VH-VL binders against q95uq1. Designs and how they scored, part 5

Target 1, 197 residues: q95uq1
Amino acid sequence: MSDNHEEESNVPAYVPGKHVSVDQLKQQDAEDEALKRYKESLLGTGVHAPKDDPRKLVIKEMKIQIEGRPDTIYPLDTKELIKEMKTKPFVLKESCHYKITLTFNIQHDIVSGLKQTNTVYRKGIKVSTEKHMLGSFAPQALAHSVTNPRHGWEEAPSGMLARGSYTAKVVFTDDDNEEHLSVEYAFSIKSDWKSDD

## First folded at step 16 (VH-VL)

Design A2
Fold by OpenDDE, look of step 19:
Structure A2 (fold): chain C 197 residues (1-197), chain A 124 residues (1-124), chain B 103 residues (1-103)
Amino acid sequence: as target 1 above (197 residues)
Amino acid sequence: QVQLQQSGPGLVKPSQTLSLTCAISGDSVSSDSAAWNWIRQSPSRGLEWLGRTYSEYQWYDDYEESVESRITINPDTSKNQFSLQLNSVTPEDTAVYYCARETYDFLSGYFDYWGQGTMVTVSS
Amino acid sequence: DIQMTQSPSSLSASVGDRVTITCRASESIDSYLHWYQQKPGKAPKLLIYAASSLQSGVPSRFSGSGSGTDFTLTISSLQPEDFATYYCQQSYTFGQGTKVEIK
């Protein structure tokens, strides 16, 4: 009679950290060194929030990295550039290894529980939806960078059925389900880098 | 200018096959920027999408779930047309049938050209 | 399945009136909404695509707006030829229609 004690792995329930505003953090007792270090780690040395830009999240760049190929970089710091990206699809060779890096600034306050939802369409039909938890981000002087996948590479679909043109929408939401940003982009899956198929 | 011309019988007996054809002018059935659709309209069900066919390196068909087991949409590249076959029809299939060209905004399709419509009555 | 609900189902208006038709999605949609006009015995005609883009050849008195779940078609000054049924469309789902009748 072997008592298999199933150790209930008490995975600590991810208590979504209370949204603590930057102002609340600043008002906390400066004498707590641990708190100071935490604040410094979050806020860095220079929180420059532009007074004329109320946005909390400002996308700067989307970078497509393909193994063995040059990077494709989309500057996204203006509305015009975001629109232009839609007209410049990137190419994925079937079975290639790729990853996407997003670069963005956080302004004014901490964005908690930032989630990226990527939906892909083919001729107006949804073919996939991926959700990525990016984490919490505080205003800092340097832009934040997030790469998906976090480790390794994503493999592009393969086969005749995968080949074609795709459109996609990326939406960035926080723990409160506030939409901070949406970006649309296009790509093609091809048999080779030079082929029109 | 794109034109769609429908043809086919307007009367079909129950359990038979509804068959319609849509001839395309001013565009190609094999266009990579379009899809070719059948849509029907009735007072009881309103406008109802039935399915589409399109070419993108190969041919694809998408069908509405409620008719998927009975419907076939076929392109004919030689005649630059596409057809609808709906098997085992019932009186619920009585409607005006339209062929339509689907084009795309960035994330969705819309129908910019339509055939003239064909009233199809399912009756004994 | 996404449902599209138009309001009103019908309305009566006079020539020169401003007419507003609403289309509501059952959930927030990622794709855009499109609008069609249909006259008796005719196929639907595309008016507006991508929520606000006017189809070529459509008079400028037609306009579209909206986002998320709520969309609007507006006719700024109703003309005699505008008495028809109007439909919204998202993906492969159509609204039930709005009949614009002469008062």
Scores: ipSAE 0.773, ipTM 0.881, lowest interface PAE 0.6, mean pLDDT 90
Fold by ESMFold2, fold request of step 22:
Structure A2 (fold): chain C 197 residues (1-197), chain A 124 residues (1-124), chain B 103 residues (1-103)
Amino acid sequence: as target 1 above (197 residues)
Amino acid sequence: QVQLQQSGPGLVKPSQTLSLTCAISGDSVSSDSAAWNWIRQSPSRGLEWLGRTYSEYQWYDDYEESVESRITINPDTSKNQFSLQLNSVTPEDTAVYYCARETYDFLSGYFDYWGQGTMVTVSS
Amino acid sequence: DIQMTQSPSSLSASVGDRVTITCRASESIDSYLHWYQQKPGKAPKLLIYAASSLQSGVPSRFSGSGSGTDFTLTISSLQPEDFATYYCQQSYTFGQGTKVEIK
C-alpha cells in the first residue's frame, strides 16, 4: 500500500550558537533589544524558560518555500493555530521544487536525537512514511530553524495518479521516544497553480 | 437520508465471476466527499475490506492486496450506482457482501451507510 | 499492518447492565478508531467515529473513549435492542467482534 521513497538521514545538527566579538557588543549594548537577545544566546546559558510551561520544544512556524513563488507561512505558536493548520491546505504544482523550514524554541533542557516522522494519506489510505533525523538542540533565546532538504530541493510528484488531495501527520520525537509535537496538515498536488488565485 | 440498495445473484459456480450492484439514493456516486466500498463478511475471516472507488480529478480505485488481481469496482454515474466484479471465485469467496459509503475524519475513513448485504455462496 | 483485538469475544448481560467492550491496536493509532453494531442478518451500523464522537441518531447511552492503543465502547444501561455484535475498525481493518448476548 505505502512505500518510503527516501533514505533516512544520520547527519547530526549544528548545536553551538552564534559567536560575536565582545568589542562589537559594547558599542551597541545600551539601546538594542534585538542585540540583547543575540548577546544572551552567545554569552552563556542565561536563557530563562517560562516557569509554568513544561514543554521542551515550542513550535513557532512552518514555512513552505516553493521555487518561483511566494512562501507559504503557517504560524504555529498556539494550540489553536496548530489545530487550524489542517483547514488551510497548501498547493504544490506537479514537479515543482519545494522545501520546508520549521522554526522552534528549545527550553528547559537539551532535546537529543530529534526525529521527524511524516506520514501522508490519500482519503484514509497511507501512501508514504518518511523519517528525517534533525539532530540535537540546546535551550537558547533565539529560535532554531531546520530545513528539509538541507541541500537543494524536493520535487513534487507528477502525473494523473499523483494529482489529488492529501492529508498528513508529522510527529517529532527524541531519542528517548518522547513525543514533543504532532501536527496534522493538508495539501494538494495539481497540474497548475489556478487554485491559488 | 442516504440509502444503499444491493442487487445480484446469491449463487455462483467456482471459476465464474461474482457480480453485484449497489444503487445509491440520497447522495451521488460522484460526490467528492465520499468513497464507495465493498466489504464482505464470513465466519472464518470476519469483516474484510475488498476495495473502493471514488471521484476527484478522475475515478480512482484502491483494492485489498489479496484480491487485487481479481477485483474490479466500477462507478455508473448515469444510474448513480457502483458495482463489484470478482473473477475466478472459489468456495473461499463465500460470504455476505456489503457495499458501504466511506467518509472521513481527516486521516481516517469510516463507513456511515451500508447496503443490506447479499449472501453469496460459491459452490458447484 | 495493525492488528485489532477485541475483548471479550462474547459476554452475557441483562437489560439495565453497564457493558464495556475493549479494542486493542498492535501499535498507536491516535484516536482514529471507529465502532459498529451488527444484529444478526443485518449490516453493521456506525455508532462512534474517531474514538469518542457519537454518530447522529445513535442513543446517548453509547459512548467511546481511549487513544493510542486501548479503546473502550460503553453502553451505560443496556436495552433489549442492544443485544448484538460490536466491531471496532481502524484504517481498513476490523476487530474480530464482541458478541453481547442476553443472560
Scores: ipSAE 0.632, ipTM 0.851, lowest interface PAE 1.3, mean pLDDT 85
Fold by ESMFold2, fold request of step 22:
Structure A2 (fold): chain C 197 residues (1-197), chain A 124 residues (1-124), chain B 103 residues (1-103)
Amino acid sequence: as target 1 above (197 residues)
Amino acid sequence: QVQLQQSGPGLVKPSQTLSLTCAISGDSVSSDSAAWNWIRQSPSRGLEWLGRTYSEYQWYDDYEESVESRITINPDTSKNQFSLQLNSVTPEDTAVYYCARETYDFLSGYFDYWGQGTMVTVSS
Amino acid sequence: DIQMTQSPSSLSASVGDRVTITCRASESIDSYLHWYQQKPGKAPKLLIYAASSLQSGVPSRFSGSGSGTDFTLTISSLQPEDFATYYCQQSYTFGQGTKVEIK
């Protein structure tokens, strides 16, 4: 293959059998080291998974960010902490702007086509269901995070009929409809941060 | 101990309004941990939920879609009771009507106390 | 909407028999399935809530099991007072009932 001769913004393609300059060797060495580090990071992530934990998706945290207010953070590292979500509701003011970030680890194998389904109930009656495709996630040392909405803020509903206590369930499924995680939680919608109504 | 006592007429003419009352003892109709339901039963439709009322921030109602345009469920806090009004009845509304208390296992409601039932016949 | 199918629609059994009644949902409902007993001329009576939790005052011969889509009510040793119709419930939908009759 012959050399590409282009302006300064283009890197040359590799050509077999060409004498390699010192600068080209440094670039090749850097790529080799980067690939080696990537492979070691991937292998280390797989090696660090608990041997007796079969879960592919391990939830770590749910964070509720409300525009102009301190964050509410739920650590979810244990089954007990996940169950406590039912009894530790968060509060949204009517029409507030908020977003929710879920932080989780993936272990053992890739999870393909992950989808979250969030269903909200008022005293046993389903009042909404929202579905979001999250994508595919490989095991890695650094936790994955997903924020909804991806852009901007979501607005809480308003009006006297919107006020009240809600229960909800968020479920994570993959392309094969296998359930990886289910979290039940509670929240309320109020007219003001200082109000009991 | 919770008890639900039903009252109301057992015979209603077509196109008229079916009216029933459920009196509550051992609990409050205003309890924020319960909801107050009407359920009917007939050979052709089995057990059929009609609707409910409950108190939290305010009074809320939920009605089954097929009867939504004809049904009203009202609480009466002074008498500790709740009522059913079903307008424009037809013979298809012939059933045993039950009131029931609903309580919850987080996402799901179930009916732990029932009235004795009132047979309502709609005949032309 | 989630459809519920009870089976069998009726069965005949003798006192002392082990009786099993099944309720199937068209989609997963976790453990949010409840069981009722109804005797002729009486209101339904709650037996089991949340698939397996025994209601207060219900005899221990009644048990519930299952999660997801398949649920079972079991009477370990049928008694004369257990001849009745049994209903499952999910959300605001009831099964069509299983009538347990004397053989």
Scores: ipSAE 0.660, ipTM 0.860, lowest interface PAE 1.2, mean pLDDT 85
Fold by OpenDDE, look of step 20:
Structure A2 (fold): chain C 197 residues (1-197), chain A 124 residues (1-124), chain B 103 residues (1-103)
Amino acid sequence: as target 1 above (197 residues)
Amino acid sequence: QVQLQQSGPGLVKPSQTLSLTCAISGDSVSSDSAAWNWIRQSPSRGLEWLGRTYSEYQWYDDYEESVESRITINPDTSKNQFSLQLNSVTPEDTAVYYCARETYDFLSGYFDYWGQGTMVTVSS
Amino acid sequence: DIQMTQSPSSLSASVGDRVTITCRASESIDSYLHWYQQKPGKAPKLLIYAASSLQSGVPSRFSGSGSGTDFTLTISSLQPEDFATYYCQQSYTFGQGTKVEIK
């Protein structure tokens, strides 16, 4: 019995506000200076959405941070780079502390209630599923970055049973269950950083 | 080329143990890139996966839930083979049994090499 | 559990015909669908893996397409040796099969 421990992280239920278009947001509440400033802070000045790219979420980078080790960075600007990432697994030493940062742009409109679902596989069998509520993101000049965990570090599994090769899929969905992005990646858990396992 | 050769009895009495062996050539039972599976086929149930064994630093076994309490899949590295044991068989276990090599397309396993199949009849 | 449904369950065709078999998953499986051919008294044989990748040694008249929930196996020109039962597979779940019979 593979206990699919769906660890529902008790992230407080972010009640996503009604999906309001960026254009509607710009027009609404023009008299409320506080709201205007908030909107300006969210939307930034000069966010030009590319007319030829209908995507609302565009992944730019995946960064693996390991305590005491150099960062592993996957550029994800192109479909080819996304495919290439699958062939370049990163290594986690057992019991190491790590976190993953995803960098992405939001285009055209606010993405409300963005949820990250991370599913890990071992030899084609699901071993874990994690869901993270990320929140709402507006188009802005600077890319957004989301780090999991938000605070501190995740500890890599340890022991003989944990060691091995893994594959994973991360999916980004909004409040409407629209899938904006899926990314597949691979990693290994090893006893040592140098072990050519 | 990878070849799988099955052996074992085709007739088993109710409540007895079904035992089959699959000999591997052209690959290793301890290959890190493969898993070794048993699959059965019957007119009533179609193709049904039963379980697998594989090596990755240590040996692992995964079984289908419906047979988990009765099934054992064991590797034999010395003979480069793996076996199926299914205890307490009933007529419902009557099927053609196949061993198969599982390989992977990233998140998914598929079966690229199969044994010839063994018809096993459970009858008194 | 993901359910796999093939259609049709059986079809009759002639040599030279274009044959199309569909497999539907109960949920999205991306491109992780595989196709097998089985002849009577033989083990299944892998034809297509990853929805569209032709297995080595399989004739080019076989092709696979699809993503998400809907997948298709196509035989561009049916040959006498292609009369068989075809199965889709995802993970450890198989479709019920499609029997291709001679007309």
Scores: ipSAE 0.810, ipTM 0.904, lowest interface PAE 0.5, mean pLDDT 90

Design A3
Fold by ESMFold2, look of step 19:
Structure A3 (fold): chain C 197 residues (1-197), chain A 124 residues (1-124), chain B 103 residues (1-103)
Amino acid sequence: as target 1 above (197 residues)
Amino acid sequence: QVQLQQSGPGLVKPSQTLSLTCAISGDSVSSNSAAWNWIRQSPSRGLEWLGRTYSEDMWYDDYEESVESRITINPDTSKNQFSLQLNSVTPEDTAVYYCARETYDFLSGYFDYWGQGTMVTVSS
Amino acid sequence: DIQMTQSPSSLSASVGDRVTITCRASESIDSYLHWYQQKPGKAPKLLIYAASSLQSGVPSRFSGSGSGTDFTLTISSLQPEDFATYYCQQSYTFGQGTKVEIK
């Protein structure tokens, strides 16, 4: 079903000691004007984050794009909305082509080597685990956006055994394996689109 | 309230097929909110999940890897029952066998109703 | 596969004692761990699901806690009817059991 032959060398590698704070980045190279301009363009004109919100990654939205159909959009900007994903499943028609876009803000520090681990279950039995390297992201005023797959489409599985209801958990960790976000969600694979899709 | 009532022989000869039945009252074997399981217990292996069947748009089965080649679990919607068939038994299959209803906390299943248990001895 | 280890394998206690039983997973399972009670000659009975959720009809002296790899079942004041064997479960794997005996 899934092709697990991947080119590991095409994914940016984590280098020890790469993780630095925004203040440390500005302080390290204050004397070089070219580096000063680079630091300012990387960090933007201002980093504005609530002092009492320690989160480095703040999810805003998950969008499921299905070729030839309207997008399904989940706002995720509160813990309540994230928890409610469990009760609002989306539907994939078998063999449909889809992609998923995540929109999020980074605050306080750079998040290095952000990785998405998605585990899918069928009534309590694990059926797959997939990992995707998303990259490294600096704090900035505008949200970051990542789409998987980066090119083309994913194809939903097909056949009688593939149809049914699924639950899943996606976890976002950095190169230090610190967990920044966890979302539990549900979906179904069906032979035809239904009235409630 | 859901009740599970087991039936079947307690003595089976080696190489024969073990057959047990679990009758359901207070729920339907075809309920899409539950799955119907067989679990056995012995001193050497403790509690051991064997497999399940459940209904959604069709019937699905899942079996523990170690017994997968020998086990069949069948629903019977007309009698509101489900069965266990374990082929080619050996003395190592001697255990108390339970049927159980599975329900879910999103990603994980747990067993909220159990049958009374059937002691099955495999001996010549 | 994730291995589950219960501790202790058995313990002796008196009525009124506070009893704790632990279950360790070989890797993180979040809060997806369930607890059962089994009396001699009877089927297991669900006590707690999802680490800390008390099943309907179970006395409030039973509680569960933990997440990740370490989980506990606590009986705050042991009653005569609580002398039994207790099992944890994650996925389709059960712990080996903890027998609670009369001292």
Scores: ipSAE 0.566, ipTM 0.817, lowest interface PAE 1.5, mean pLDDT 85
Fold by OpenDDE, look of step 20:
Structure A3 (fold): chain C 197 residues (1-197), chain A 124 residues (1-124), chain B 103 residues (1-103)
Amino acid sequence: as target 1 above (197 residues)
Amino acid sequence: QVQLQQSGPGLVKPSQTLSLTCAISGDSVSSNSAAWNWIRQSPSRGLEWLGRTYSEDMWYDDYEESVESRITINPDTSKNQFSLQLNSVTPEDTAVYYCARETYDFLSGYFDYWGQGTMVTVSS
Amino acid sequence: DIQMTQSPSSLSASVGDRVTITCRASESIDSYLHWYQQKPGKAPKLLIYAASSLQSGVPSRFSGSGSGTDFTLTISSLQPEDFATYYCQQSYTFGQGTKVEIK
């Protein structure tokens, strides 16, 4: 019995904001203070979205931060770089503390209720699934960054059974279950850092 | 070229143990890029995956839930082979059994080399 | 568990015909579908992996397409040696097969 511990991360029930388009938000007069605050909180200075890119979410970078170790950075600006990431697994020492930061741009409209689903595989078998509610994001001049966990560090699994090679898929979906992005990556859990070469 | 050669009896009595061996050539049972699988086929159940063994830092086994309590897949590195043991067989275990090499397209495994198959009949 | 459904279960075709076989998954499996050919008394043979990648040594008349839940195996011009049963596979689940018979 593989206990699929669906760790329901007790992420507080994110109440998705009203699905209001950026254009609608721009046109809606300041009569709704709550909407105004929401707009002010989400809408930075008018970021010109590329007219030739219909994507609402554009990944820029994935960063693996490990306590006491240099950061591993995957630039993800192109489809080729996204593919290349699959061939460059990062290493986690067992019991190390790590966190993952995703950097992305939002274009054209607000993405509401963005959810990250991370599924990990070992030789084609699913071993875990984690879901993170990220929140709502508006187009802004600066890229958005989301770090998991939001606070503190995640501890890498330990023990002989945990060591090995893994593959994973991260999927970004909104509150309408629209998939905005999927990325695949690989990593290894090892007993030490020497095999990083 | 990778070749898988199966051996073992084709007749097993009820409640006995089914035992098959798959000899590997052109690859290693200890390959980190492969897993070694047993799959069976019957008219009633079609193609059914039973389990696998593979080596990384250590040996791992994964089994299909319906046979997990009865199945053992063991590697033999000295002979470059792996075996299937299925205990307490019943007529429902009558099938053609295949060993297969599993390789991967990142998140997914597929079977690129197969043994010739062994018809195993469970009968009194 | 993901269910794989092939259609049709069987078909009759002539040499030279274009043959199309469909496999549907109960949920999205991206492009992680594989196709096999099996002849009577033989083991399955890998044809296509990753929905559309042709296995080495497989004739170019075989092709695969699809993503998500719907996948297709196509034989552009059926040859005498292509009369067989075809299976799709995802992870450790196989389709029920499609038998291609001579008309």
Scores: ipSAE 0.756, ipTM 0.878, lowest interface PAE 0.6, mean pLDDT 90
Fold by OpenDDE, look of step 19:
Structure A3 (fold): chain C 197 residues (1-197), chain A 124 residues (1-124), chain B 103 residues (1-103)
Amino acid sequence: as target 1 above (197 residues)
Amino acid sequence: QVQLQQSGPGLVKPSQTLSLTCAISGDSVSSNSAAWNWIRQSPSRGLEWLGRTYSEDMWYDDYEESVESRITINPDTSKNQFSLQLNSVTPEDTAVYYCARETYDFLSGYFDYWGQGTMVTVSS
Amino acid sequence: DIQMTQSPSSLSASVGDRVTITCRASESIDSYLHWYQQKPGKAPKLLIYAASSLQSGVPSRFSGSGSGTDFTLTISSLQPEDFATYYCQQSYTFGQGTKVEIK
C-alpha cells in the first residue's frame, strides 16, 4: 500500500493585487511599519510626476546586449527617437547570446501586472510571439529596468532559414489590458557580424 | 514604373494543372524589398491570397494553407518573371487570377502593383 | 483566422457626397490595414496603405483612419470616377468589398 503522497505543489495562487492607487496607499494609516516600508520601497522619496505628461509608463531606453560584443543602445525619450530606431536595425549573429533590457519610468500611479508582448515578423508574416510578465511597478525617482531573459542569455536562431531581416513590435499592457506603450524595432540575423554595407 | 504582365491559358480541364506567368518590368523578381504574389478573385470567395515568392539570402515561398499541397510559385531570374502552378484543379478554382507586387510598411505588406488579371475557367 | 468585415456591403451616393466605408477586424491587428479600389474588369488599385497613408497619385479626397479593430475609408467629395468597389486588406486577408454605386 504505497502512500502516494501527492505533494500539493502550493503554487501560491497569484492573487491579482487589488489595484490600489498611489493615493489610496498614501491614505492608508502608517500604523503598519511593514506597510510603510513597502510604500516607501514603492513610492521612493520625491517622485515628481510631470504635470504635462499623463502617461503612466514612459520608455527611456532599449538596450541590446550581445555576449562578446558592444551593447547597442536605443534612446527612446522622444517620438523622433522611437521612429529613428525603426531605421536602425541591430544585427544578431546566428547562435549568438543576447538579451534585451528595457528602461522605463512609471508616473502618477502604480502599473499593476505589466506584461510585455513581443511579436516578430518576417516580411509581414508573424513568426513568433513571446509574452513576459514583468510585474508591478510604482512611480519612483529612478527608472525601472527589465531584462529578458531575466537570467542568462537568449540564443539567436541559426541556419539558413533563420537568416534575414525581421521587424518586431513590443506592447506593454497591464492587468486591465490597458496598453501603455508600443515600440517597433528591426533586426537582422546574419551568419557573421559584418554589416553588408 | 513597375508593370506586371500576365500570360497563360484561360481554360483548364478538371484535374489538370493551371499555369500562369507574370512578367515584371521596372523591378526585379529578386528585389529584397518586395515579394511576388498570386491572388485570385471569385464571386463566391472574394479576393483570396494564394502565395508568394521572394528573395533574401535564398528564395522563400509562402502559400495559403488551403492550396499549399497543390500550389507552386517559382521565380525565373533570367526572364525576370514568376509563375503559378496549381495542380489538380476543380471548378472551385475558377477565378480571375492576379499577380501582384507586395511591398512593406514596417509590419505588414500591401500590394502596390497588380497584373491585368487572367480569367481562368475550370471546365470539362 | 482573422476576418475582415466591411460595412456597408453596398451604398448609393451622388457626386459631391461624403462617403464613409468601415472595415472591422475580428481581432485587434498588429499590422496596418490597407485600402484598394477596383473597377469592373480591372485589377484592384492601392489607395491607402498603413491605415492612413495616401498612395502616390491618389487624389486627396481619399483618406484613411482607424486603429485596433476599426478602420475607415473616407471620400470627402465623391467624383464620377469613384464609383467602384472598395476593399480593405490586412496581411493576406481581404474584406468582402463595398460597392459604391451612383444614386
Scores: ipSAE 0.680, ipTM 0.834, lowest interface PAE 0.6, mean pLDDT 90
Fold by ESMFold2, look of step 16:
Structure A3 (fold): chain C 197 residues (1-197), chain A 124 residues (1-124), chain B 103 residues (1-103)
Amino acid sequence: as target 1 above (197 residues)
Amino acid sequence: QVQLQQSGPGLVKPSQTLSLTCAISGDSVSSNSAAWNWIRQSPSRGLEWLGRTYSEDMWYDDYEESVESRITINPDTSKNQFSLQLNSVTPEDTAVYYCARETYDFLSGYFDYWGQGTMVTVSS
Amino acid sequence: DIQMTQSPSSLSASVGDRVTITCRASESIDSYLHWYQQKPGKAPKLLIYAASSLQSGVPSRFSGSGSGTDFTLTISSLQPEDFATYYCQQSYTFGQGTKVEIK
């Protein structure tokens, strides 16, 4: 086998709207055991993936890193923890520098063209919508991580009108527009760091 | 039980200011869990949200874009009421005006209590 | 801007009929869709919030369903007091209304 041959057989992120499922890869090579074993070592055997969990994307954690302060970490590895996130708002000091890291597993199938859409509201009124292309991700035992921004920091807004309480929803879709995950969360922008009341 | 009671004149001349008041009982205009809205209704445009005021860190206002240059919504905590002022009215502003309390299902608001409505006619 | 389209604009029905009216959003709004009833000369009254949650004091013959872009309000057995106009709402946008009239 060569790099050119393997490269041509595995280009899921480069081919828009086309992908090959884990099951299809195994079926393609049913008559060639050498290729089957090679592809299974790359894609895993499925022994580690729970058969009764149909999700392709399984979120594990959301981390908010704030320059000069301890990280805020949300474990999201259960349905209950995902739903609880909206009851545990985080605080950003105005003008602070922050970044957000999502940690997730991909199982069953390759997810192509994963896109993050984040919509922020203030008491029911939409304030902003941001979209970010994350890329394509294959099933594997190790979790994937994506950090936004990729370099440097994001800066929190400032000023009297920027301060206050916000609600938000982040949605993850692929290039087939299938929704894999949505998380509702809350945060506030304050002039100084303060413990929750 | 929350009740909203409207008052104000039903006839306004063109170019004048429409002024309405909504008195609240059973809740506080300064409640952190609600927002106080004005909505109007006409045969040509149906139900049309105009704007709101609410209290949190400070008083916030949000106005519908088509009226934002002419509208003011003011709370009055001492009287537990809020007002609508719409400047420079034209016959297009003829409608039934409602005040309403807004509450939330996290990302979205809905109007659970409404005033009785005030028919306002703009005519010379 | 999310547009809300109700259908039909009006319908005629008899007491005891099952009535279904629909509301379609131009974009997904999950379950954040609310329904109101308005009788002539009166303010709208909240019936259903969050697509399917029945407001306190509303008869159980009213139900709501749907998610995403397509939503329905159902009256299982129409009563004389149900002849009214019905509105859906999302964010600060209302549907055009559906008038339910006596056949």
Scores: ipSAE 0.527, ipTM 0.794, lowest interface PAE 1.7, mean pLDDT 84

